# Ledger of designs, part 18: VHH binders against Asparagine synthetase domain-containing protein YML096W

Target 1, 314 residues: Asparagine synthetase domain-containing protein YML096W, of Saccharomyces cerevisiae (q04489r210to523)
Amino acid sequence: YEVTSEIDLNFTSLSEVSKNLYAVLRDSVKKRVESIHPRHIENSPIAVLFSGGIDCSVIVALICEVLQENDYKCGKPVIELLNVSFENPRTGLFPSDTPDRKLSINSAKTLQNLYPNVDIKLVEVDVPYDEYLKWKPFVINLMYPKQTEMDLSIAIAFFFASRGRGFLTSLNGERTPYQRHGIVLFSGLGADELYGGYHKFANKPPHELVEELTRQINNIYDRNLNRDDKVIAHNGVEVRYPFLDEYVIKLSTAEIPINFKVNKLILRKVASQYLKLDGISSEPKRAIQFGAKSAKMTKDGNKHGTDLLKENRN
Short names: E, the ipSAE of ESMFold2; O, the ipSAE of OpenDDE; V2, 0.75 times the mean of E and O plus 0.25 times the DockQ between their complexes.

## First folded at step 4 (VHH; framework vhh_6fv0_2)

Design f03d (from f03 with T50I; at its last look DockQ between E and O 0.01; V2 from the best seeds 0.00; counts 0 for: pae O 13.8 > 2, unsure alone 59.6 < 65, placed apart)
Fold by ESMFold2, look of step 4:
Structure f03d (fold): chain B 314 residues (1-314), chain A 126 residues (1-126)
Amino acid sequence: as target 1 above (314 residues)
Amino acid sequence: QVQLQESGGGLVQPGGSLRLSCAASGFTFSSYAMYWVRQAPEKGLEWVSIINTGGDSTYYKDSVKGRFTVSRDNAKNTLYLQMNSLKPEDAAQYYCAKGLEDYYTWSGYDSPFDYRGQGTQVTVSS
């Protein structure tokens, strides 16, 4: 794959590109839902690895649209949103009180309101610190040969999410233990690599962004999928990646101008225009004055500190 | 003040060649990525090429890839565009443009450059 270096300075292709992305992404989700064996469909087979962010929320919305089109005789279809949160041993914050959980609750509520005929269950997978310590050696063994601390923190989050043991919380705050039924897990993996979602991409000029996104999508199997697949497969589930569909990747790399891949601009456009996810479509926080200067400072400081002021324009 | 002065445009037959130059002053040329952009009559600006600060990374619009070559001479504060195998569709006013000082706040809705010159006309006709 090669990411296009096209820049659409006039935004003349934005409407066409967003329409085409919506279409191929919907087709990707549809074929991944419809390929689930009919026996499994009656047993609530669908779960989503859910962070409350735009990537997974788009996937949930598209799954809901596909489910509403289908003839379904056994009552409301069910989607399980698997959200993992860890106790922080340094602060004493319980998993249920973290900002990450609060985002997931808000995003799940938005989706539940949009799709009242789908039973969207937010499964809160809380991981106490002693449970983390108990399973840490086991996960390290599963992710061989990957051995970095970053690899571990990602793999252990996927391990507990895919295990799917947590709580459902009612409107009045009452929690009941819950074990996932879903055996097909949908993941938003690929969206950051295709549409510039990592914070480090936000400060790259167009030509560096082209190089970085090209590198990221071409290496995603060796870096992300191999590690995560080992851990998820251990829990006896099949994971599906709608953003990594052949046609989604081809359109995203070849036909979406690079300036639409800053902070997931094009994906946020699809979410707001076609999926009514305006409340979830948020711009990442950005450093303004001192953020860029602070990030560049060393022991000796920046030689061109005054160069941050823009010159007058012609 | 930032000044960018393009030159080297002219009339050429299809298949011909031109070399554009852009003389830069009023800023530290070697510290900024540089762009070639173009505009045909009654059309919007179209990017053509990008070159990084050192000149070792270059990027081209697909329609010009293999025919155009961007380069820079940081000692002379000059940007170049070698245009070979020119087509009638390449006829436009060509501008050089200075990249942003800090891309950290670039939103993708904004232009990736902040200044351009007055341009030089390239005309391609039989």
Scores: ipSAE 0.305, ipTM 0.746, lowest interface PAE 4.0, mean pLDDT 80
Fold by OpenDDE, look of step 4:
Structure f03d (fold): chain B 314 residues (1-314), chain A 126 residues (1-126)
Amino acid sequence: as target 1 above (314 residues)
Amino acid sequence: QVQLQESGGGLVQPGGSLRLSCAASGFTFSSYAMYWVRQAPEKGLEWVSIINTGGDSTYYKDSVKGRFTVSRDNAKNTLYLQMNSLKPEDAAQYYCAKGLEDYYTWSGYDSPFDYRGQGTQVTVSS
């Protein structure tokens, strides 16, 4: 794929481009929802790896739209939002204290309000430190040959999120244990790579941004999927990636001006204009490993994401 | 009721071999991933090997790769662990554990959803 270097300085095409992106994203999600068999909504809810950010929120909204279009005679369709948070003994933070959890709660509420005919469940996956340590060696083995601290932080978040073992919180604040039932999971992966969601890109000149985004999308299979798929698949689930649809990628790379790909401007436009996600669209992106606080959990806080894991994997 | 019964443990010399078995009952064995886990004295529970429902995918702890082989016979509701080239570090109580309904997931040692056997003792000593 080649990312266009086109710049629309006056944003004259923003409306049209956002419309087109919405269309292809909707179709991408629709295709992936409708291909779920058997579609017994009661027995096989759709799950979403959910950080509360714009990427996954857009996906949830689109799923809801698709579900509403389909006359499901069997009650309210269920969507499980899988949000993972880690206890961090170094910082003293509990899973409930993490930015990602807080964001996820707010975003879930927004989505619930927007789509009252869909049973949207926020599954709060709390990972105690001892549980983290317990599964860490296992995840390290799963994600091989990836072997950086960053890889681990991301992989282990996906591992626990996709496992889907957590809690539901009622309106009165009561928490009940809950296990994910959905075996088809949706991920917002690709949005950052397509639309410049990484903070490190925010200040890059357009030509550099083009190069970086081109690299990101073309290497996503190695950099992300190769790791993520293995880890998530271990939990007996399938992940679907709407942003990595061929048409989405083609449109996004070739037809969206590069200046619309700063901090996911174009995606935020889609979210606000077509999905009524204004509140969510304004929130800054957080990397899953940081949002979930899975990184730097050890007392030795001097680890860097690029550091290789110690040979004592197990 | 879910029942798991391990057998095949014993005393072996370093370099020796053992074959562990786990008899499963009380659940649809073929629908669940199965785990071997072990606990050495004064150490925590650690995973050793995992096998998917069909037996076509297996995972091993790095320290046992190339030495241990997990397999299953779904018709017999039995899980196996062939342990070759045993080392003193392999000495532990070995448990088979049932995964969760989603084929690959094990809920963990303290999970209410976890089922494990009583274990079989493996001792490696010269």
Scores: ipSAE 0.000, ipTM 0.244, lowest interface PAE 13.8, mean pLDDT 85
ESMFold2 (binder alone), look of step 4: mean pLDDT 76; pTM 0.780

Design f03e (from f03 with A33Y D110S; at its last look DockQ between E and O 0.01; V2 from the best seeds 0.00; counts 0 for: pae O 14.5 > 2, placed apart)
Fold by OpenDDE, look of step 4:
Structure f03e (fold): chain B 314 residues (1-314), chain A 126 residues (1-126)
Amino acid sequence: as target 1 above (314 residues)
Amino acid sequence: QVQLQESGGGLVQPGGSLRLSCAASGFTFSSYYMYWVRQAPEKGLEWVSTINTGGDSTYYKDSVKGRFTVSRDNAKNTLYLQMNSLKPEDAAQYYCAKGLEDYYTWSGYSSPFDYRGQGTQVTVSS
């Protein structure tokens, strides 16, 4: 894929481009929802790897739209939002206190309000530090040959999220244990690579951004999917990636001006204009800080994401 | 049927050492990660240590790191926990735990009763 270097300085094409992107994304999600069989069987909900960010929120909204279009005779369709949060002994933060969890709660509420005919469940996957340590060596083995701290942070987050063991919180604040039932998971992977979601790119000149995004999308199979898919698949689930649809990628890379791919501007436009996700669309992308957080979970807080795992040094 | 039998517990003075053993049967021992967990009086079950299938990767609770060593002998279907420099806080019933399935192990969210032994008591007292 080649990312276009076209710049629309006046944003004259923003409306049209956003419309087109919405269309192809919707179709991508629709295709991936409708191909789930059986769809309406009790205990076969759709699950979403859910951070509360714009990427996964857009996916959830689109899924809801598709579900609403389908005449489900057997009650409200269920969507499980899988949100993982880690205890951090260093900071003393509990999973419930993490910014990501808070974001996920807010975003889930927004989505629940928008789609009352869909049973949207926020599954709060709380990972105690001991649990993290228990599974850490296993995840390290799964993600091989990836071996950086950043890889671990991401992989282990996906591992626990996709495992889907957590809690549901009622309106009264009561928490009940909950295990994910959905075996088809949706991921927002690709959105950052397509639409410049990484903070490090925010100040890059357009030509550098083009190069970087081109590299990212073409290497996503190695950089991301190789690691993520293995780890998630271990939990007996499959992941679907709407943003990595061929038409989505083609449109996004070739037809969206590069200046619309700063901080996912174009995706935010789609979210606000077509999905009524205004509140979510305005939230700054919080980097899956899982990498930074996990690296800092140990007392030796000086680990860098690019550091090799100690276990691989032996 | 999966069977795990812990042994080696006892009474020791602070600073003392114990070696726990766990005899495993009823499953392919070498295919599973193994864990040590413990439960102190009036406390919940807590994780102590993890060892991978080959024994080359080990992890420990922070409070036991440097003092405890987990190992395994796959030929003997036995899991070990060497406990050195024991502290009163280490007093607990110690259990070995097995994975639920290949590469799936007991988590802190589930009762390990189906996949843990009967335990062995460790008492640390002056």
Scores: ipSAE 0.000, ipTM 0.256, lowest interface PAE 14.5, mean pLDDT 85
Fold by ESMFold2, look of step 4:
Structure f03e (fold): chain B 314 residues (1-314), chain A 126 residues (1-126)
Amino acid sequence: as target 1 above (314 residues)
Amino acid sequence: QVQLQESGGGLVQPGGSLRLSCAASGFTFSSYYMYWVRQAPEKGLEWVSTINTGGDSTYYKDSVKGRFTVSRDNAKNTLYLQMNSLKPEDAAQYYCAKGLEDYYTWSGYSSPFDYRGQGTQVTVSS
């Protein structure tokens, strides 16, 4: 794959590329929903690794549209949104107080209101810091030889989500224990690499972004295959990656100008225009913006680091 | 303060060649990405080409790839655009442009540059 260098200063192609992206994303999700045996759908929910951000919310909306086209033998179909939150020992935030949990709650409500004929359950998977420390070495061993910080962040969130023990929280704050039933998990992995999610704070000229995104998407299959085989076997779930569909990648790399891949602008356009996710399509900008820019970083990127590994980033 | 002076435009027949120059002053030329952009009458500004600070990476709009070559001489503070196999659709006012001081706040909806020169006219006879 080669990411296009095109810059569209006039935004002449915005309407066309957003329509085309919506179409291939919908087809990718549809294929991945319809390949689930009816026995699994009617007996088990579909699960989604859910951060409340735009990428997973687009996937949930598209799953809901597919499910409503193909009503099933049971009553309402069920979607389990698995939100993993980690206690942050550096800030003192418990899982329920994290920005990621609060975003997930708001995004889940938006989706529930849009799709009343689908039973969308937000499953709050809370991970205390001592349990994180207990299992961290085990997950590192499962993902060997992959050892990057991003790989660990994804793998450990997936590990706890795939165990599926958490809570459903009512409107008045009452919590009920809940065990995941879904055996097929959908993941938004790939959106950052295709649409520039990680670069919103990077100080990079457009064509350095082209080079970076090209490298990331060409290497993404090695990361997923090597990391996920052992975690999947351990927890008995199968993961689907709609953004990694061949047609999604080909359109996204070749036909979307690079300036539309800053802070996922094209994906936000699809979400607002075709999926009624207006509030969610702007939410990551508000939630993760930092107050000061770094003028001295003209050729250096921002450095990230914390004891808390961020999950399901933008 | 920042100054960019384009030159080398003119009238050429289809299939002909022109070499544009851009003399830069008022900033550290070698520290910035440089751009060529163009504007036909009553049309919007169009990106044409980009070159990195060292001149070893170059990028082109698809419609000019293989016909245009961007280069820079950092010792002379000069940017160049060699235009070969010119077509009527290449006729425009051509500008060189200085990249942003930093790209930290670049949103994708704004230009990747913050200053352009007065331009030089390229006319391709029909």
Scores: ipSAE 0.512, ipTM 0.854, lowest interface PAE 2.2, mean pLDDT 80
ESMFold2 (binder alone), look of step 4: mean pLDDT 80; pTM 0.811

Design f03g (from f03 with D56G D110R; at its last look DockQ between E and O 0.01; V2 from the best seeds 0.00; counts 0 for: pae O 14.6 > 2, placed apart)
Fold by ESMFold2, look of step 4:
Order: structure tokens, then sequence, then C-alpha cells
Structure f03g (fold): chain B 314 residues (1-314), chain A 126 residues (1-126)
């Protein structure tokens, strides 16, 4: 794949490009929903890795629109939004008190209001620090040969999200234990690499960004998917990646000017124009591992994402 | 006081060639990426080409790729655009532009450059 160097200074193509992106992304989600046997949808939920950010919210909205195209015998179809939050040992914040959990609650409410005929459940997967420490060695072993702090933070967040053990919180604040029932898990992975969502992209000139995004999307299978597949296999779920559909990647790399890929501009445009996600599309960008704060769970304070894990430095 | 002075425009027939120059002063030329942009009558400003600080990486709008070559001479503080196989759709006022001091404030809604010159006219007959 090669990311285009085009810059559209006047934004004259923004409307057409956003329409085309919406169409191919909708088709990507549709084929991935329709490949689930209809009896599975009737009897078990679809699950989504959910950070409250724009990439996963777009996926949820598109799933809901596909589900609304069909009648179902069992009343409302169910979508499980799996949101992970970690206790911060440095600050003492509990998972339920973090700003990132609060963002996810607000985004889930927006989606619930938009799609009242779909039962959208926010599953709050809280990870206390002692639970993180208990499973950390196991996840490190699963993600071999990946060994960086960034790889660990992503793999651990994905492990606990895909395990799906958490809580539902009622309107009056009462929490009940909940275990995900969905065996198909949708992920927004790829959006950052296609549309410039990582913090490190915020201070790059346009054509250095072209080179970086090209590297990111071409390496995503080696770096991210191999790690995630091992964790996913342990938790018994099948994962779908709508942003990594071949037609989505082809359009996104070849046809979207690079200036539309600063802070996910094009994806925010799709969200506001076609999916009524204006509130979510205006929120500051967040990486999924940054929102889950797993990178800050060491007593050593902040770690650099490329630092080797402590056990592997010897 | 940033100054950019374009020259080398003119009238050519389709298939002809022109070489544009841009003399830069008032800033450390070698520290900035440089851009060529163009504007046709009654149209908006269009990106054409970019060259990095050292000149080792060059980038082109798809419609000019293979026909245009951007280069720079950091010792002379001069940016160049060699335009070959010119087409009627290349007719425009051509500007050179200086990249931002830092991209901290660049949101994608802003231009990736802050200063441009007065421009030089390229006209392609027929």
Amino acid sequence: as target 1 above (314 residues)
Amino acid sequence: QVQLQESGGGLVQPGGSLRLSCAASGFTFSSYAMYWVRQAPEKGLEWVSTINTGGGSTYYKDSVKGRFTVSRDNAKNTLYLQMNSLKPEDAAQYYCAKGLEDYYTWSGYRSPFDYRGQGTQVTVSS
C-alpha cells in the first residue's frame, strides 16, 4: 500500500471523499455483520471493543444501521460495548473514576439515544492493579516475540476487553456483574493508521506524515494483528476489523488527501455528516491504549512506548 | 522579514517547458520544507509540489508527476520547478511557499505553509 501525497488546500473534494469513505466503510461493516449466521445474532450479542472514541463509535453506528435493515424474532438485537479501564497506581484513580470511562459512558448514551431499537449495553471492564499484576506475565508470554511497553499495554487492554467480564451500570448507579455473550467482536483497529489518529502524528509536516502512515498500514499485520490474534484465541472470540477491509484500505490510502488525515479529519467528517455523531466527532482524539491507561500501570512512572519491558532488559 | 520572489513564467505551447525559480530571503532557507502551489483564474489555490529541507525527498500532485521536477539549492537560497510536457490545465499563477516554523499548530484545516510570494504567470496556448 502507498499513501497518496495529495494535498487538497481548498477542501473541494472533502464532500465527495467523505461520501465515498462512508459507502465503503458501510459495505465493510455490512458484509462482516451478514457473515454472522442470523441465528447467532438472534441468540447472542455482537461485541465491540469500545473506548468511546470516534473510530469505535462509527463502527457501532454502522452495525446498528445494518441491524435495523432486518426484522428479528427475539425483539431488540443486542450490542455489547466492551470498555476497559485500569486502576492507576500512581494517582490512585479507580477504573470507574477515570476520564476515559466517563467519555465511554457519554458516547454510549449518544449511541443508545440514536438507536433505541438496538439494546446497546456498556460493559464496564474494570481492572484493579492487583488483577493487572496477576495476568501481566501470562500476557507477556502470549505476545512473544513482541516485547515493548507499548505492545504490552495494547495486549493487556485487549486481553481484559476480550475476556468480557465486567459490570452493567443502571441509571441510578447500581452495578451488576456481566459476562459478554457475543463471540464475534468488532474492532476499530486500523483507523489511527489510516487517518492519522496517534499523538505522534500531531507535529509532522504533511509529507513526513505520508511516509509514516504508509509504514504504519503496511506493518499493521505484523505488529498488531499477530499479537492480538494470540490474545483473542485465548478468550474464544472471533474478531472483525472493518477498517482493514481491502476496499477501505485502498480508498483510504489512494484517494484521501493527506491533509484530511490530521487528527482523523475525514473520519470525523463521516461521523458528523452521515451518522449524527457530532458530539463524539468533536472530542479530543484518544488512542485506545492511552484511554485505558495501561501504559502507566508501572510504579516506575511514565514509560516510553519503545522501552523494553523490565524483565527483558537483562 | 520573509521574502519570496518567483520568476521564470511565460507563454509556451502545449508540450513545451519552463523552469521557475524562487529567490528566498529573510529566513534560514535550509531549515524549511518548500512548496510550489498554483492558482488558475477563478479557482482556488492548488498544491503542486513539496521538497524537504535537504532536497532528498520530493512529492508531486498526481497530475504533474513525471512531468515536473522540484529542486533546491540551499547555498543560493533558491527553489526551482522544472516543468516539462506542459498542458493547458497547467496554466496558472505559480507561487513558492515556505513551510511552517513548526507543525504544532497545524490542524489539517490550515495550509502547511505560512508565506508565499507574489507569483509568476504560466500560460499554455491552444
Scores: ipSAE 0.578, ipTM 0.869, lowest interface PAE 1.7, mean pLDDT 82
Fold by OpenDDE, look of step 4:
Structure f03g (fold): chain B 314 residues (1-314), chain A 126 residues (1-126)
Amino acid sequence: as target 1 above (314 residues)
Amino acid sequence: QVQLQESGGGLVQPGGSLRLSCAASGFTFSSYAMYWVRQAPEKGLEWVSTINTGGGSTYYKDSVKGRFTVSRDNAKNTLYLQMNSLKPEDAAQYYCAKGLEDYYTWSGYRSPFDYRGQGTQVTVSS
């Protein structure tokens, strides 16, 4: 794929481009929802790897739209939002206290309000530190040949999120344990790569941004999917990636001006204009990684994401 | 054959304490998460607590947090529930349940366990 270097300085095409992107994304999600078999079986919820950010929120909204269009005879369709948060003994923060969790709660509420006919469940996957330590070596083995701290942080988050063991919180604050039922998971992966969602991109000149985004999308299979697929597949689930639809990628790379791909501007436009996600669209994306800060969980807090894992493969 | 036998129930005054035990046999106890569930009269089965295989992770119903403590002794194949500051609303038949895997949550939608004991009665009455 080649990312366009086109700049629309006056944003004259923003409305049209956002419309097109919405259409392609909607179709991507629709295709992926409708291909879930058997859909007719009672209690086959759709699950979403959910950080509370704009990417996954857009996906959830689109799923809801698709579900609403389908006259499901089997009652209120269920969507499980899988949000993972880690206990950090260093900071003393509990999973529920993490900014990511708070974001996810707010975003979930927004989505619940927007789509009352869909049973949206926020599954709070709380990972105790002992569980983290227990599974850490296993995840390291799963994600091989990836060997960086960053990889571990991401992989282990996906591992626990996709496992889907967590809690539901009622309106009155009561928490009940909950196990994910959905075996088809949706991910917002690709949105950052397509629309410049990483902070490191925010200050790059357009030509550098083009190069970087081109690199990101073309390497996503190696950098992300290879790692993530192994880790998530262990939990016996399938992940679907609407942003990685061929038409989405083609449109996004070739037809969206580069200046619309700063901090996911174009996606935020889609979210606000077509999905009524204004509140979510204004929030900075917090990477699922922030919840895992696994590199910072250990006393040796000076580990960089690029550092190689020291743990000797026994 | 999987066997779970609860004990330690009884009559206690509000504010009192009880310690429940569950003796497990017929399976590798240390390989499964264990659950406490309870059923009050005219109420459905309610989740109380979960403990993972190693005992390092414990989970509680909000209403019992800070009052109940689940633990296990894998060497003795025994599950425990220390119940402090008991309230009338805690009165129920308490059951020990065997998890299906290393760690399962009780969702109410799917049984997280495949075996349950006969239970032990906890009565809280002034």
Scores: ipSAE 0.000, ipTM 0.245, lowest interface PAE 14.6, mean pLDDT 85
ESMFold2 (binder alone), look of step 4: mean pLDDT 81; pTM 0.817

Design f03h (at its last look DockQ between E and O 0.03; V2 from the best seeds 0.00; counts 0 for: pae E 19.5 > 2, placed apart)
Fold by OpenDDE, look of step 4:
Structure f03h (fold): chain B 314 residues (1-314), chain A 125 residues (1-125)
Amino acid sequence: as target 1 above (314 residues)
Amino acid sequence: QVQLQESGGGLVQPGGSLRLSCAASGFTFSSYAMYWVRQAPEKGLEWVSTINTGGDKTYYKDSVKGRFTVSRDNAKNTLYLQMNSLKPEDAAQYYCAKGLDYYTWSGYDSPFDYRGQGTQVTVSS
């Protein structure tokens, strides 16, 4: 894929481009929802890896739209939002106190309000530190040949999220244990790579951004999927990636001006204009801090995301 | 049928040592990671240690690092936990647990997991 270097300085094409992106994304999601078998509501087959960010929120909204179009005879369709949060003994933060969890709660509420005909369940996957340590060596093994602290932090988050063991919080604040039922998981992977969601890109000149995004999307199979798929699949689920649809990628790379790919501007436009996700669309991109930031969870705090894991940890 | 039988627990004074054993049967022992977990009164199940299939990789809860050593004898289908410098906070029922595969254990409440009946460790002056 080649990312276009086209710049629309006046944003004259923003409306049209956002419309087109919405269309292809919707179709991508529709295709991936409708291909689920069996599609019985009682099976609750759909879950979403959910950070509360714009990318996964857009996916949830689109899924809801697709579900609403389908005449389900057996009640409200269910979507499980899988949000993982880690205890951090260094910072003293509990899973419930993490910014990511808070964001996920707010975004889930927004989505629930927008789609009352869909039973949207926020599954709060709380990971105690001991549990993290218990599974850490296994995850390290699964993600091989990836061996960085960053890889571990991401992989282990996906591992626990996709396992789907967590809690539901009722309106009155009561928490009940809950195990994910969905076996088809949706991921927002690709959004950052397609639409410049990484913070490090925010100040790059257009030509550099083009190069970087081109590299990102063409290397996503090695950088991301090679790690993520293995880890998630271990939990007996399949992952679907709407943003990595061929048509989505083609349109996004070739037809969206590069200046619309700064901080996911174009995606935010889609979210606000077509999905009524105004509150979520305005939320600044928080580093995919998959809750584990494993490199900084220990008191030794001297680990960097780019550091290789110690050999004895493999 | 998977069977795990722990032994070696007892009463020790602070600073003392115990060696726990777990006899495994009913599965290919060498093909699974093994775990030690413990449960103290009024507390939940707590992870203590993990050992990989080959025994060359071991992992520990921070509070037991340097004091506890997990090992295994695949020829004897036996898992061990050497506990040195025992502290009152180490007092618990200790369980041997079978991993789901080479490196995994899904948890004590998983229908696919197996753990023994446990052995009691008491640390008292």
Scores: ipSAE 0.000, ipTM 0.256, lowest interface PAE 14.0, mean pLDDT 85
Fold by ESMFold2, look of step 4:
Structure f03h (fold): chain B 314 residues (1-314), chain A 125 residues (1-125)
Amino acid sequence: as target 1 above (314 residues)
Amino acid sequence: QVQLQESGGGLVQPGGSLRLSCAASGFTFSSYAMYWVRQAPEKGLEWVSTINTGGDKTYYKDSVKGRFTVSRDNAKNTLYLQMNSLKPEDAAQYYCAKGLDYYTWSGYDSPFDYRGQGTQVTVSS
């Protein structure tokens, strides 16, 4: 794939491009929902790796729109939002107290309000730091030969999400142990590479951004090879990647001006314009700005946006 | 088959203390989160406290935080609620409850599968 160098300084094509992206993303999600065996849809939930950010929230909204097109015999369809949160050993914050968890709770409520005919469950998968350390070597082996901090963070989240052990929290704060039932896990992987979601892209001139995004998207397929196979074999789940659909990538690389791929501008436009995710499209940007402050957070793959800012102070 | 038996309730003065116990049988106690809930006259069930399987994570409703302490002894299959600084508004029938079977979760707002017959806590002025 080759990312276009086209620049639309006046944003004259923004509305048309966002409409086209919405349509292709919806088709990508639809194909991936409809290829699930009907027995699994009617008898078990669809699972989503959920951070509360814009990428996964768009996927959830699109799944809900596809599910609402059909009548299902089992009553409300169920989506399991698998929010994996890691204990911060520096501050002593539990996973339930982290800003990442709070963002996920708010985003899940937004989605629940938008789609009352879908049973959207936020599954809080808490990972103690010593359990993270115990499994870290195994996850790094799954990633071989890949070694980026992003790859480690995603692979660790996949590993613990695919185990599927967490909690549901009621409105009054009561927590109940919960085991994932969904066999198919949707992931937002690819959005950062397609739409310039990494902070290091924010200051690059357009020609350097074109080269970097082109490299990122062309290398992403090798990144998934051994991780998916081992996760599926070990935990009995199949992972789906709507952003990595051939037609999504083709449109995103060839037809979206490069200046719409700074801080995921085009994806945020789709979210607000076509999916009524206005609150979520704003919040992920602010959360990301706070989260990239500590080497410890990046080293362990434990991305907690403001954990260091919430240290106990008497 | 699941049995939960609460005990330790009684009459106490405001500011007093009680320790509730819940004896569990018919399931692997250490595999489930446990709950304390209460019901005052003419009210529905109210969540009070939650403890995870290992007993190292606890959660409380705001009005009892700092006054109540939930604990468990997995070797004795027993759940406890230490209630200090009791107030008249704490008077209720107290129940312990077993967390849901992960594979049979079907309720939207119900965090538990079974509860016992309860034990009465009465706080006199």
Scores: ipSAE 0.000, ipTM 0.117, lowest interface PAE 19.5, mean pLDDT 74
ESMFold2 (binder alone), look of step 4: mean pLDDT 80; pTM 0.812

